# VH-VL binders against o27280, part 309

Target 1, 266 residues: o27280
Amino acid sequence: MDSMNVPEVLEIKRIVEESESVKTFIFSWDFRREVRPGQFVMVWDFRDEKPMSVSLIDPVRSEIGISIRRVGEFTDRVHGLSEGDLLGIRGPYGRGFELMGRDILLVGGGIGMAPLAALADEATARGMRVDALVAARTADELLFLDRLEAAGVNISTCTDDGSCGFKGFAHERLLTLEENHDMAAVCGPEPMMFQVMRILDERDVPAQLSLERYMKCAVGICGQCCLDDTGFRVCAEGPVFWSQELSRVREFGRYRRDPAGRRVPW
Below, E stands for the ipSAE of ESMFold2; O stands for the ipSAE of OpenDDE; V2 stands for 0.75 times the mean of E and O plus 0.25 times the DockQ between their complexes.

## First folded at step 14 (VH-VL)

Design D21 (framework fv_marstacimab; at its last look DockQ between E and O 0.87; V2 from the best seeds 0.79)
Fold by ESMFold2-Fast, scan of step 14:
Structure D21 (fold): chain C 266 residues (1-266), chain A 118 residues (1-118), chain B 112 residues (1-112)
Amino acid sequence: as target 1 above (266 residues)
Amino acid sequence: EVQLLESGGGLVQPGGSLRLSCAASGFTFRDYAMSWVRQAPGKGLEWVSAISGRGGSTYYADSVKGRFTISRDNSKNTLYLQMNSLRAEDTAVYYCARKSNYGSFDYWGQGTMVTVSS
Amino acid sequence: QSVLTQPPSVSGAPGQRVTISCTGSSSNIGWGYDVHWYQQLPGTAPKLLIYYNTNRPSGVPDRFSGSKSGTSASLAITGLQAEDEADYYCQSYDSDLSGSKVFGGGTKLTVL
């Protein structure tokens, strides 16, 4: 029996309120099932199952954390749960981030900081210098700043409205950061990730990007896991992809496809 | 302020080796990616190799992969290019160049001439 | 042959306007990658002239300007002066090459 394919019913040990719309649910975890930053789990509330990125990995305390933004019916129900309540967890799934070099730049937008917070913990524990560019629409949507600070991460912020840090978008703030890095990891809205990727490509920084829409493909739920690449089909296991893979995918950051295959701009 | 100074060029026979150096000053060297760009006599610019600020990532043009090795010593503010198995087509002025946060080559050295001939 | 195509030469008289084109493809400029321009005076190293499509470094006069549209970019020089006689190179990034930065073949500008 492959235990990763069967949901395990786990008790919610702790709930951390990250913001008005985001909570982190913490569970005891048996680390005989290895979990790495960038991987996700399927969360089952006994009615619906949704993929969620792992945001905390703590083998010393035998804990895993899952951060969930309130965006619809499933997430509203999960946000209504309390410590001691039960959820089904299946996984982990997907390829995780790889670490290389001596320093790393994290670029996160909104809930995209969740998998990057777990990566920051691993990178700092390995002695890497970590810089994080944390982006959101407004100051109250910036996530994990205290956790990143506690981990020794150098933090830059930007908000669309200028309510905290640089006024503008992540890619605009990135251009004002002079320091080069041995690698980068990026997670957030796809248009943001596209702009950040091209700057990192030009700057000679290899980047890994996590694409939420590919989490279902990694577990075989999605019927199509390949992207058109100027008439060529590219297929790779997600949700984490290298920039060298994504920079050849002509629909990345430009448009997505509806169920009829029509292009829908971002 | 910013200065890049190349050395190590010269005449070498086909199949030989040379090591180029670039001494950098006037900026925090470790914070910038560095590149080598070459120019054959009377020809255009060709990017050769790049290295990230702390040396963890390297890139090579297909024409030099497996023969050239880029490296840096941030304690000495020096960039290197080890060139092995040199060919006549490698004859060029080799420039050291700094990569900006905008992705441009914002500062260049004067270049050092490498001639591969018998 | 360069991945980015420039005319091999262009000429103009003092005071005139000259435009140098840089034609790419869907894997570079057409994909959204930025274009930079370099000026190389005879016997000297290249110097950054325009970066990030339209921006001038300190000390570059506003007679020089850059633009980008579709798969192409252009360098415009107004009020031509004799000292502008040089080779001009565009540079971008190509996603189909393995981490390669690409230069245009260069354009020799003759004044007079």
Scores: ipSAE 0.817, ipTM 0.925, lowest interface PAE 0.9, mean pLDDT 89
Fold by OpenDDE, look of step 15:
Structure D21 (fold): chain C 266 residues (1-266), chain A 118 residues (1-118), chain B 112 residues (1-112)
Amino acid sequence: as target 1 above (266 residues)
Amino acid sequence: EVQLLESGGGLVQPGGSLRLSCAASGFTFRDYAMSWVRQAPGKGLEWVSAISGRGGSTYYADSVKGRFTISRDNSKNTLYLQMNSLRAEDTAVYYCARKSNYGSFDYWGQGTMVTVSS
Amino acid sequence: QSVLTQPPSVSGAPGQRVTISCTGSSSNIGWGYDVHWYQQLPGTAPKLLIYYNTNRPSGVPDRFSGSKSGTSASLAITGLQAEDEADYYCQSYDSDLSGSKVFGGGTKLTVL
């Protein structure tokens, strides 16, 4: 069995409080094992295991960061941990983002900004111009603003309640932006991504989108994250997809699977 | 005021080549994707090609793929369409069109006529 | 042969209401992509008439209206005037044609 499939027990080096509900956990990382923005790892707290996106890739400090939103029992336990505590990490898995062109647009919603923050670091390091549309329900849920700004990212914000930036949804704010970029990367609530993808397609901006599904094995075996009709496995063929790929996924933005695998609307 | 002015049309033999230009003014050219749309005599509109604002992405209709090349020079505010291996069915008025934020073609040139005939 | 289907022609008397249909499929209008409409007067370049399904650009009278439902869109013209005689085209995006922008076949509107 590939060593990458065996969880490594790692010590939490640092914890960054990103918001009231989101923490970033920093780990030492051996960069002989490559990791790309958009890939995910399986986090094991010795009771349960969940997929989490990599939000920080720092080869200089030999560290990675995993941002986790508190949403249930597993994440409650993880959020209760302290620096020096242990977690099991296996991976990375999945297809990450590709970069093309000179100017890139990032569109993120909520915790969806996690993989995009990592992508922003890579893009800016490559000398690309990065614009980021950061969306959240309210101002206090906007993530990574200081980090992005420090990296030289041009930030636009939008909030459902108008507490920061544009009042409205990400796709609405997008319609007010006049620039057309060489490519876009999108991650957030699927209904948001659906609308954003549509607009980007119509604008002739190639887009990559990161999907979220229930993933168990992370290696394309269990089928838990299989998309209807296409057979795409989010953990293997994704989680990052090109818009042309997702256009074949009829369920995209329309319905999802619950933990039991039942089809439910968004 | 937004203006688009096409040029380069004319008569060409089958198998020949032609290069169209579109001079843009009145807006920040690099911020907008541009397209070529053609209309055969007495026929409807057909999208031909598109290019992103910075020129990093190009798209083609299947009918012209491999034969036409869209490009732009943002320093000159000019859009180009290199047409090779021209066919009779390529005969049309070729319009330069700006893509809006909504994906519509919000501004059009007056078009330039391309005639492919032996 | 067009991806979006329009009636070849419609007609109406001055002051009447006419509608032009644009029928698509699950890969374009039905997928969720927006519909735009263009007016082409005889001997002129197309002009944007309706964008983003229902919106009118500046200068377009409110007697022009657009709608979208399911796999189809519709352009309605109320208070028909002689100057409305033109060709009308719907336009959308189709994901099954390598990301092509697609036009309807066009509708010739005659004012009687």
Scores: ipSAE 0.819, ipTM 0.906, lowest interface PAE 0.7, mean pLDDT 95
Fold by ESMFold2, look of step 15:
Structure D21 (fold): chain C 266 residues (1-266), chain A 118 residues (1-118), chain B 112 residues (1-112)
Amino acid sequence: as target 1 above (266 residues)
Amino acid sequence: EVQLLESGGGLVQPGGSLRLSCAASGFTFRDYAMSWVRQAPGKGLEWVSAISGRGGSTYYADSVKGRFTISRDNSKNTLYLQMNSLRAEDTAVYYCARKSNYGSFDYWGQGTMVTVSS
Amino acid sequence: QSVLTQPPSVSGAPGQRVTISCTGSSSNIGWGYDVHWYQQLPGTAPKLLIYYNTNRPSGVPDRFSGSKSGTSASLAITGLQAEDEADYYCQSYDSDLSGSKVFGGGTKLTVL
């Protein structure tokens, strides 16, 4: 009698150091609980609970991977853990990415590449051509490049400081790419996603974008993840939205809300 | 030298069908989304339909949805518009147009005239 | 009733400046979508004149310029010449229509 609303305590099977600030924690997973790329889990360290993207979905090895960027007290504590240590996991939650067509463009910024790496595995398994535009501030923050290359993904990189690939923002690099795709999936800093969505919409590329908002319950009840003007709950109707759904959301790309509900700039 | 050459226009009766073709040359056809844009005599431009470069995604204006089908054959560098259940208000010059990286229609064909009349 | 509203006509004397407005809404220009402009000389196909709000393709003289603000865009033509007499269309993307590319109704420019 399993419940996705109660954390299951799982042992950390393996830790992959993706960068100085990002680790992937791998757990055994019973895939009777299906997981889709773009869904998230709530990770509980026995003090606090935070939403984290699933970056690896491997039914063959019965494993999931959860990639976590060190950004505060909770994530610092989790980064201090070792193989064999325990975490609580509840979920998965939210709406994942939907694949269509014969080729897909992935546009990921920073940790936003985590759910896109999982999607790349699924897309390549379906025989789709996968192109990825991987963005970060610096070269050492580019994530999952070796994994994407091994999966047969065609990679373009960009960095804010020019230390790897194109110097500039993801949307600037995107404007220089001639190829048109059947669909796109986008995840990263919301200002990047706003610019990328604008370009993709005008190119006639159906786009799905994954939002991040403050979450508490993860099941759509507390209202903390609601989007202005629409009432969409990121944890229930999202985190993955079609671009036409996001066009109704005036806060998208412009501001967000902190845990106290205040508007803050991105 | 990018070229787009439409053909297949003509006179048809209401309820009839036509298939328009657009032969493309001077660029890598499969890398670009393509559209049909029409212009009724003495009127403005109206977007009709679009198709992704590899053909996996299609879009239609509400006025033609369910009646028109866009397709492409990348091995022949040709865009098509199958027009069924034609109405008098479909009378127009039909242009083949290429979608640029910036979202503009950067190249247009000469157009082919479709007249729907009894 | 076009989704993007343009004046049906404008006129100016040779050497003068004219502007052509393109008024949209919050679901197109006002959301942040870009505006492109096309020139259609009599009896010819449209030709790209301005793209991505302000950019000129190769061969378009710098007396043509575009701008965008709020829910509206504008095409400015300075140093009017007889050859500028044409129809001008703005174009954008509208998120409320089924992936629709929307054109303005067109503006006939007459050089007096």
Scores: ipSAE 0.704, ipTM 0.879, lowest interface PAE 1.5, mean pLDDT 89
ESMFold2 (binder alone), look of step 15: mean pLDDT 91; pTM 0.934

Design D22 (framework fv_marstacimab)
Fold by ESMFold2-Fast, scan of step 14:
Structure D22 (fold): chain C 266 residues (1-266), chain A 118 residues (1-118), chain B 112 residues (1-112)
Amino acid sequence: as target 1 above (266 residues)
Amino acid sequence: EVQLLESGGGLVQPGGSLRLSCAASGFTFRDYAMSWVRQAPGKGLEWVSAISGRGGSTYYADSVKGRFTISRDNSKNTLYLQMNSLRAEDTAVYYCARKSNYGSFDYWGQGTMVTVSS
Amino acid sequence: QSVLTQPPSVSGAPGQRVTISCTGSSSNIGWGYDVHWYQQLPGTAPKLLIYYNTNRPSGVPDRFSGSKSGTSASLAITGLQAEDEADYYCQSYDSELSGSKVFGGGTKLTVL
């Protein structure tokens, strides 16, 4: 409780370059603080802190990994760091994924594959059959393909530009996949997640979706992570929600909130 | 050629039980979600229950929740509906239907008649 | 009560065009969920006629077409034939009825 609310200063043990825009930062971790796929941590660069999903959970090596896409000032500074440099980490926070049944479909867009890569590891360790639909704008932005392949995951890819796999969006590719699943987990841009959720609802596949909303603080006291209509807070109630919960949220897939709480179209 | 063959219907007293079966052939049964859809005499279609391809998830209409149980045996290519605490309002032809990747019911069985009467 | 509204009956003469409406709400068709149509000939099981709003299964003549706009969908039948006499059902999904596939009340089509 208390230890999760104070950042621990940890040394960057290893950095994996996942793509030109994505790096995974690996830290030693004491697994007396349990971490589950779908949870996030607050990353502090001694100026600002931002929520980041846990993308690697490795109790054998006593390591966690956090995958960060370069999208702005904070992430640009973090990307400039080297092995041996320090970052503040606090957490984990949030509700993780729940696994059920014998097989699972993962649908990830861009950096949304990060929490799903951790989930893939857990699902395969449980003996589940794992199929992954990995989506990106271009082939160079497809993430975690080698790691998923090493874990025994059956991979389908799609790119907006057709540079790798199916040419088109994740939901268009999903319609060409005949196999049903006991459950699905989805993470990526919210418009993609909305379209995928609708198809999974219609196919009788219960899905969990991870919302990576902006948050000013980790304790859930600000409205930046609040969903419209339901009053859900991503940091307190999420970030993982069942599709049945999200299908009642008016703004899901249509609007986001800026830092001032204003509704902005996707 | 996709085929679905229902059986197990009949006459039952109010409060009684029946178990319906649907034998599937002509496709990889475990890859498709399956549903039961019913139709009361002279009335419209009503979705009753659904089950995921490997059986890990089930869904029920509010009218049957707690009374009906959907299940499947993928080794036998068979879908089941266990119906308990039957009411006169459950009188209907019960159809077995396959759920497509587009979310439609793309193949239907011939139906089996369930009559709940004294 | 049905959450998708269809006219209970529609009629036309051979060779004419008829349209069957399916009216939903913001929790189903208006939310973006897809609409499928089924034809039920007297004494038979329903048959998939139109799926995913506009698509025809193999073997369905192109005189049958589907469309969707806003909170509603329509089935159009051109060149009406006697063998088209049947009940027609629309079907979608409703977000407020978790896990629920919802059917319209059905429309009886009479030819002649």
Scores: ipSAE 0.767, ipTM 0.901, lowest interface PAE 1.2, mean pLDDT 88

Design D23 (framework fv_marstacimab)
Fold by ESMFold2-Fast, scan of step 14:
Structure D23 (fold): chain C 266 residues (1-266), chain A 118 residues (1-118), chain B 112 residues (1-112)
Amino acid sequence: as target 1 above (266 residues)
Amino acid sequence: EVQLLESGGGLVQPGGSLRLSCAASGFTFRDYAMSWVRQAPGKGLEWVSAISGRGGSTYYADSVKGRFTISRDNSKNTLYLQMNSLRAEDTAVYYCARKSNYGSFDYWGQGTMVTVSS
Amino acid sequence: QSVLTQPPSVSGAPGQRVTISCTGSSSNIGWGYDVHWYQQLPGTAPKLLIYYNTNRPSGVPDRFSGSKSGTSASLAITGLQAEDEADYYCQSYDSYLSGSKVFGGGTKLTVL
């Protein structure tokens, strides 16, 4: 019964610069409207709206944070805002992560670390052991390392170019990690998520994966949020899916569709 | 160095129960997922059940769901398989196997024979 | 029925090459899941022979090699020896059989 479809105009309380291209915008939040890690909100700048993952959930301070990567006109405008400026926020939307067991592996690529940072906070607060594999193209694109360290997370890094940590892809680094986990959560570029999911399936680690990159609208009728074969709607039935759900989707990790509906390989 | 030793097999009547144990040594037991794999006399290998390293996640083949329960005690380095409502089709050698970081069964025990017969 | 298909038997003479096929589908090998191979000598437990499609554990001779292409995998044994007489099993993972590790039906290798 909460009115999640009506935007609330909120004041930007704080802005954290996570990297050259990523900022976290922090707002006061009334937790009578529940938010869970893995959910997203629609961010409205009074001209356009875009889905953004919730990257900070802090009921003690009554705050949420939303991390935004600069990629186009909307995000450029939002990055130009200052503390005290206003944004419209509606939601939360989508299925959040479920925690189970005593330890969790987080595997994040680039901005995909945003929802995983919120999950890391919840997992550590529940007394779980948290290992994070943080992947990016270069060292400058690794996100939330200081926040994860402060939360007591055990961190491994890898970069495609070898500028920080393991040189190579996340799934190659994962193969060198001998410890098993009760569960995993994965978020990042879809080809990375596919390779990581495959290995976790084979290692008897149940994984949840977030498909935020496909979100285009706040409700499940947009069509752009649908996956091949299963008809899953990322914004309605996702964005978080168990690996067993995604392993039946031919589109996942293989191709996407352009505006004309043509298959485009990754 | 790595050793797995199964026990608890035997002859049991249809509808009966058995609990298999697997004693592990030579590695940090809690860091590895473990499985049970069975082989009926003269037949091929069939995966039965798996458990994550800390025991928070379990998996079962459709043929044993609701009848078998996998568990582990990391303080004792021991894996268990509780088998209830046993059927003649469950007659097999049951192997304890360790799951590697590559997803292979890299070490196997010697097996323990379970015979379900009237 | 098995979801991975192997020939029930193959044979060769000492010094020859034999190959053992493992044919899957789009839900397992074709999906991208990895293939492992196990050798079972008569009266013994299975032993890991090839892991992660192409890799040999320490102690496995380089006469044994694995490959994977499309929906299938193959185990090749060169310089065949009498002690290679055994059952050979491929193993992968199947996405439609939720959480299932799947084995091929096994191939009995006879050295003539």
Scores: ipSAE 0.777, ipTM 0.906, lowest interface PAE 1.2, mean pLDDT 88

Design D24 (framework fv_marstacimab)
Fold by ESMFold2-Fast, scan of step 14:
Structure D24 (fold): chain C 266 residues (1-266), chain A 118 residues (1-118), chain B 112 residues (1-112)
Amino acid sequence: as target 1 above (266 residues)
Amino acid sequence: EVQLLESGGGLVQPGGSLRLSCAASGFTFRDYAMSWVRQAPGKGLEWVSAISGRGGSTYYADSVKGRFTISRDNSKNTLYLQMNSLRAEDTAVYYCARKSNYGSFDYWGQGTMVTVSS
Amino acid sequence: QSVLTQPPSVSGAPGQRVTISCTGSSSNIGWGYDVHWYQQLPGTAPKLLIYYNTNRPSGVPDRFSGSKSGTSASLAITGLQAEDEADYYCQSYDSSLSGSRVFGGGTKLTVL
């Protein structure tokens, strides 16, 4: 009997094209249902339901935004929708990020910048100093740079191909950045997050990491939300975890789960 | 230019307590994680405890958990180690060390001797 | 037994090359954590010699070099000099010990 577990049919108020492959869908939201950065919602197109991170939380305008990358049949159908069309939204679900101290480092890869963009808004509104390392394969896959800049975030970029900023991976760029943060938040491909976590662990910077695959637990795919030696579950534990919790998990950064729940190497 | 100066060591009875201090200068103290590392006479280095730059996270070796407490006062540029329920095995030189952005201990103090003996 | 294993001693004559090994496991060096090396002259505090597997701090001669492969790391010293006589420690991070920083047992280098 939790109202969060019943989808609400909402009208798409505005669509922002973030890149060729990413769109942000904006909905009016009643903030009597609190939404925090790091949480996700289930998006229902009346055929299928998929978890999506909340990328915009705006209580002043009474809006939330959900950023969706086009990667398969469901997301292709959703990308075909227009303002005025309807989607079912259920949630929010999961643990949000916790903010501590005065300074925060955000490290995001690709669509992993979506939950971190919402976190950046909250951190800057609280008067925190925010440094963001935004990573992608190419310049056209870097997300939310204009939004972060407008918020007063100190931005560093890196691309695998060198088309924008540092040429290389996020962890390689991180090594060249001075360490002076009270905490970090990390979201992106699991191999990237593993490398970044190791560096932050060695620096004694407490970090929270958001595991994208854990969001599948909300659709009943529990085998994909459980790490093999800790038993963590998105419904109870995730998708946001402290680095100390993940550093004890043998699977993290080494193996992923296929649709059948089998371990496969990265 | 970077200096770390330990104090507070001495002779203490088993079961007793001591508080070590490390005065830091020559850098922005709050920007660096700090650690305590000890060395028993004629033995190797053993990491004891670590604290994040603003003090929000603390870490302890299993041998000292529940007995030692690391803390810092960034307004005084000082690191502390409160040592309770001391044992003969805690006898060592205690070093204050700064952690670099690469995770190494890039600067060390000269150490302060703690002797636990009846 | 240390979590990181070093030979207790190594020796060489002036001008020769020596290598000091540091052997870990899947929970530390094998997990991908970095290796740092420290030199401790008799009666003094340790000094950073090599950081982040292969890098030298300012003032450390290029005679000292580090490497890392699999679950192990090595410190190489070429052109041995009398002042290199010291204890050498490797250091990494271990995930299985609640994120503990771990040191090797140390290697005493004697210059004959």
Scores: ipSAE 0.327, ipTM 0.700, lowest interface PAE 4.1, mean pLDDT 86

Design D25 (framework fv_marstacimab)
Fold by ESMFold2-Fast, scan of step 14:
Structure D25 (fold): chain C 266 residues (1-266), chain A 118 residues (1-118), chain B 112 residues (1-112)
Amino acid sequence: as target 1 above (266 residues)
Amino acid sequence: EVQLLESGGGLVQPGGSLRLSCAASGFTFRDYAMSWVRQAPGKGLEWVSAISGRGGSTYYADSVKGRFTISRDNSKNTLYLQMNSLRAEDTAVYYCARKSNYGSFDYWGQGTMVTVSS
Amino acid sequence: QSVLTQPPSVSGAPGQRVTISCTGSSSNIGWGYDVHWYQQLPGTAPKLLIYYNTNRPSGVPDRFSGSKSGTSASLAITGLQAEDEADYYCQSHDSSLSGSKVFGGGTKLTVL
């Protein structure tokens, strides 16, 4: 029951090494507790708890996957775990993606591909045409390419350094893609999402964007997940927002807030 | 190579209906968002409506919401604008326009005149 | 509500330079949305003249140029010619409006 918010202690069934810094941890899941692409869970290592995107949703195998990037003490400890070890999982939390139309463009940067990989699975299962623009700093940081290819997704890549695909940023690559789509879903660094959103707005493509920047707090407790102007709490009312909602938020793509609430440029 | 040809304009009484068509050729029609833009006699350009490439998303100017319906038939490479409850202020040349990947209207038809008067 | 403001008319002699301004607000050009320019010769449909702030379509001579700064954009025409006599429109996107394509009011260019 989501209302209790008590962590379930689950055994790590499989670990997939996505890159040198990213692993996907796979657990059995009881789908009487629905989980949808775009939602996140709180991962508890019996010492600390952090929010993580759900990157695999497989009701047929009764499994979920949680993709975790190594960025600090908590994630270093979790990356040290093996199959058979235990983690606490509670959730899911947040607004999931909504699908509409006949085709969708996914634009993901780095770990932002995690929730989009789950969305790609749902969209292809519904018979939608799926195009994915996968962006990263370097080729080694491109995520989920094999999984997307296996799902029948049309993939374009770009890297800042040109080590794979288009040399440049996601929004620069997007300008060279002539195809229009019924909708888009975007997840990645906020400056990238802002540039991509502007182009999609101008193309008349409705987009949903996933804001994962302030997911260090408990759902609705700390308030540090709030967006300026709107007061939306990312973990309670997001993390997924329509582009028209975000285009009215002065801070989106321009600055963020530190733990003291001060404006910090991206 | 890209061509857009409008038809269906004419004289209609207030409260009447018209259906405009735009025949497209020279490009993969389904890959582009399409728009209708109008221009009243002696006035400037006003965007009216837009539709996504596969038709799953539509947009309307506030002045026409609830009265006009944009649609497309990608098998026939044709864009439509169904105009209901027409008013004198809807009198204009209606242009079919293609939306580029940069968000510009990169190709325009010749326009079709809609005159709403008693 | 937001609007893009252009001067109603500008004029120049052959060979001179003229500029046409397009003034917006924080919900359109100031938000970061791109500006496009269209030329409408008398009795004809508009044609794309400048796209994505500064770019020219094939066939548009380099004496036409665009720029964008803050909440405004400008179209510059150098070496003015008689055939440049036309109406010019800027166009952008506005986040405060549902559907949100906005045109400037248009500027009539007269070549003396």
Scores: ipSAE 0.744, ipTM 0.892, lowest interface PAE 1.3, mean pLDDT 88

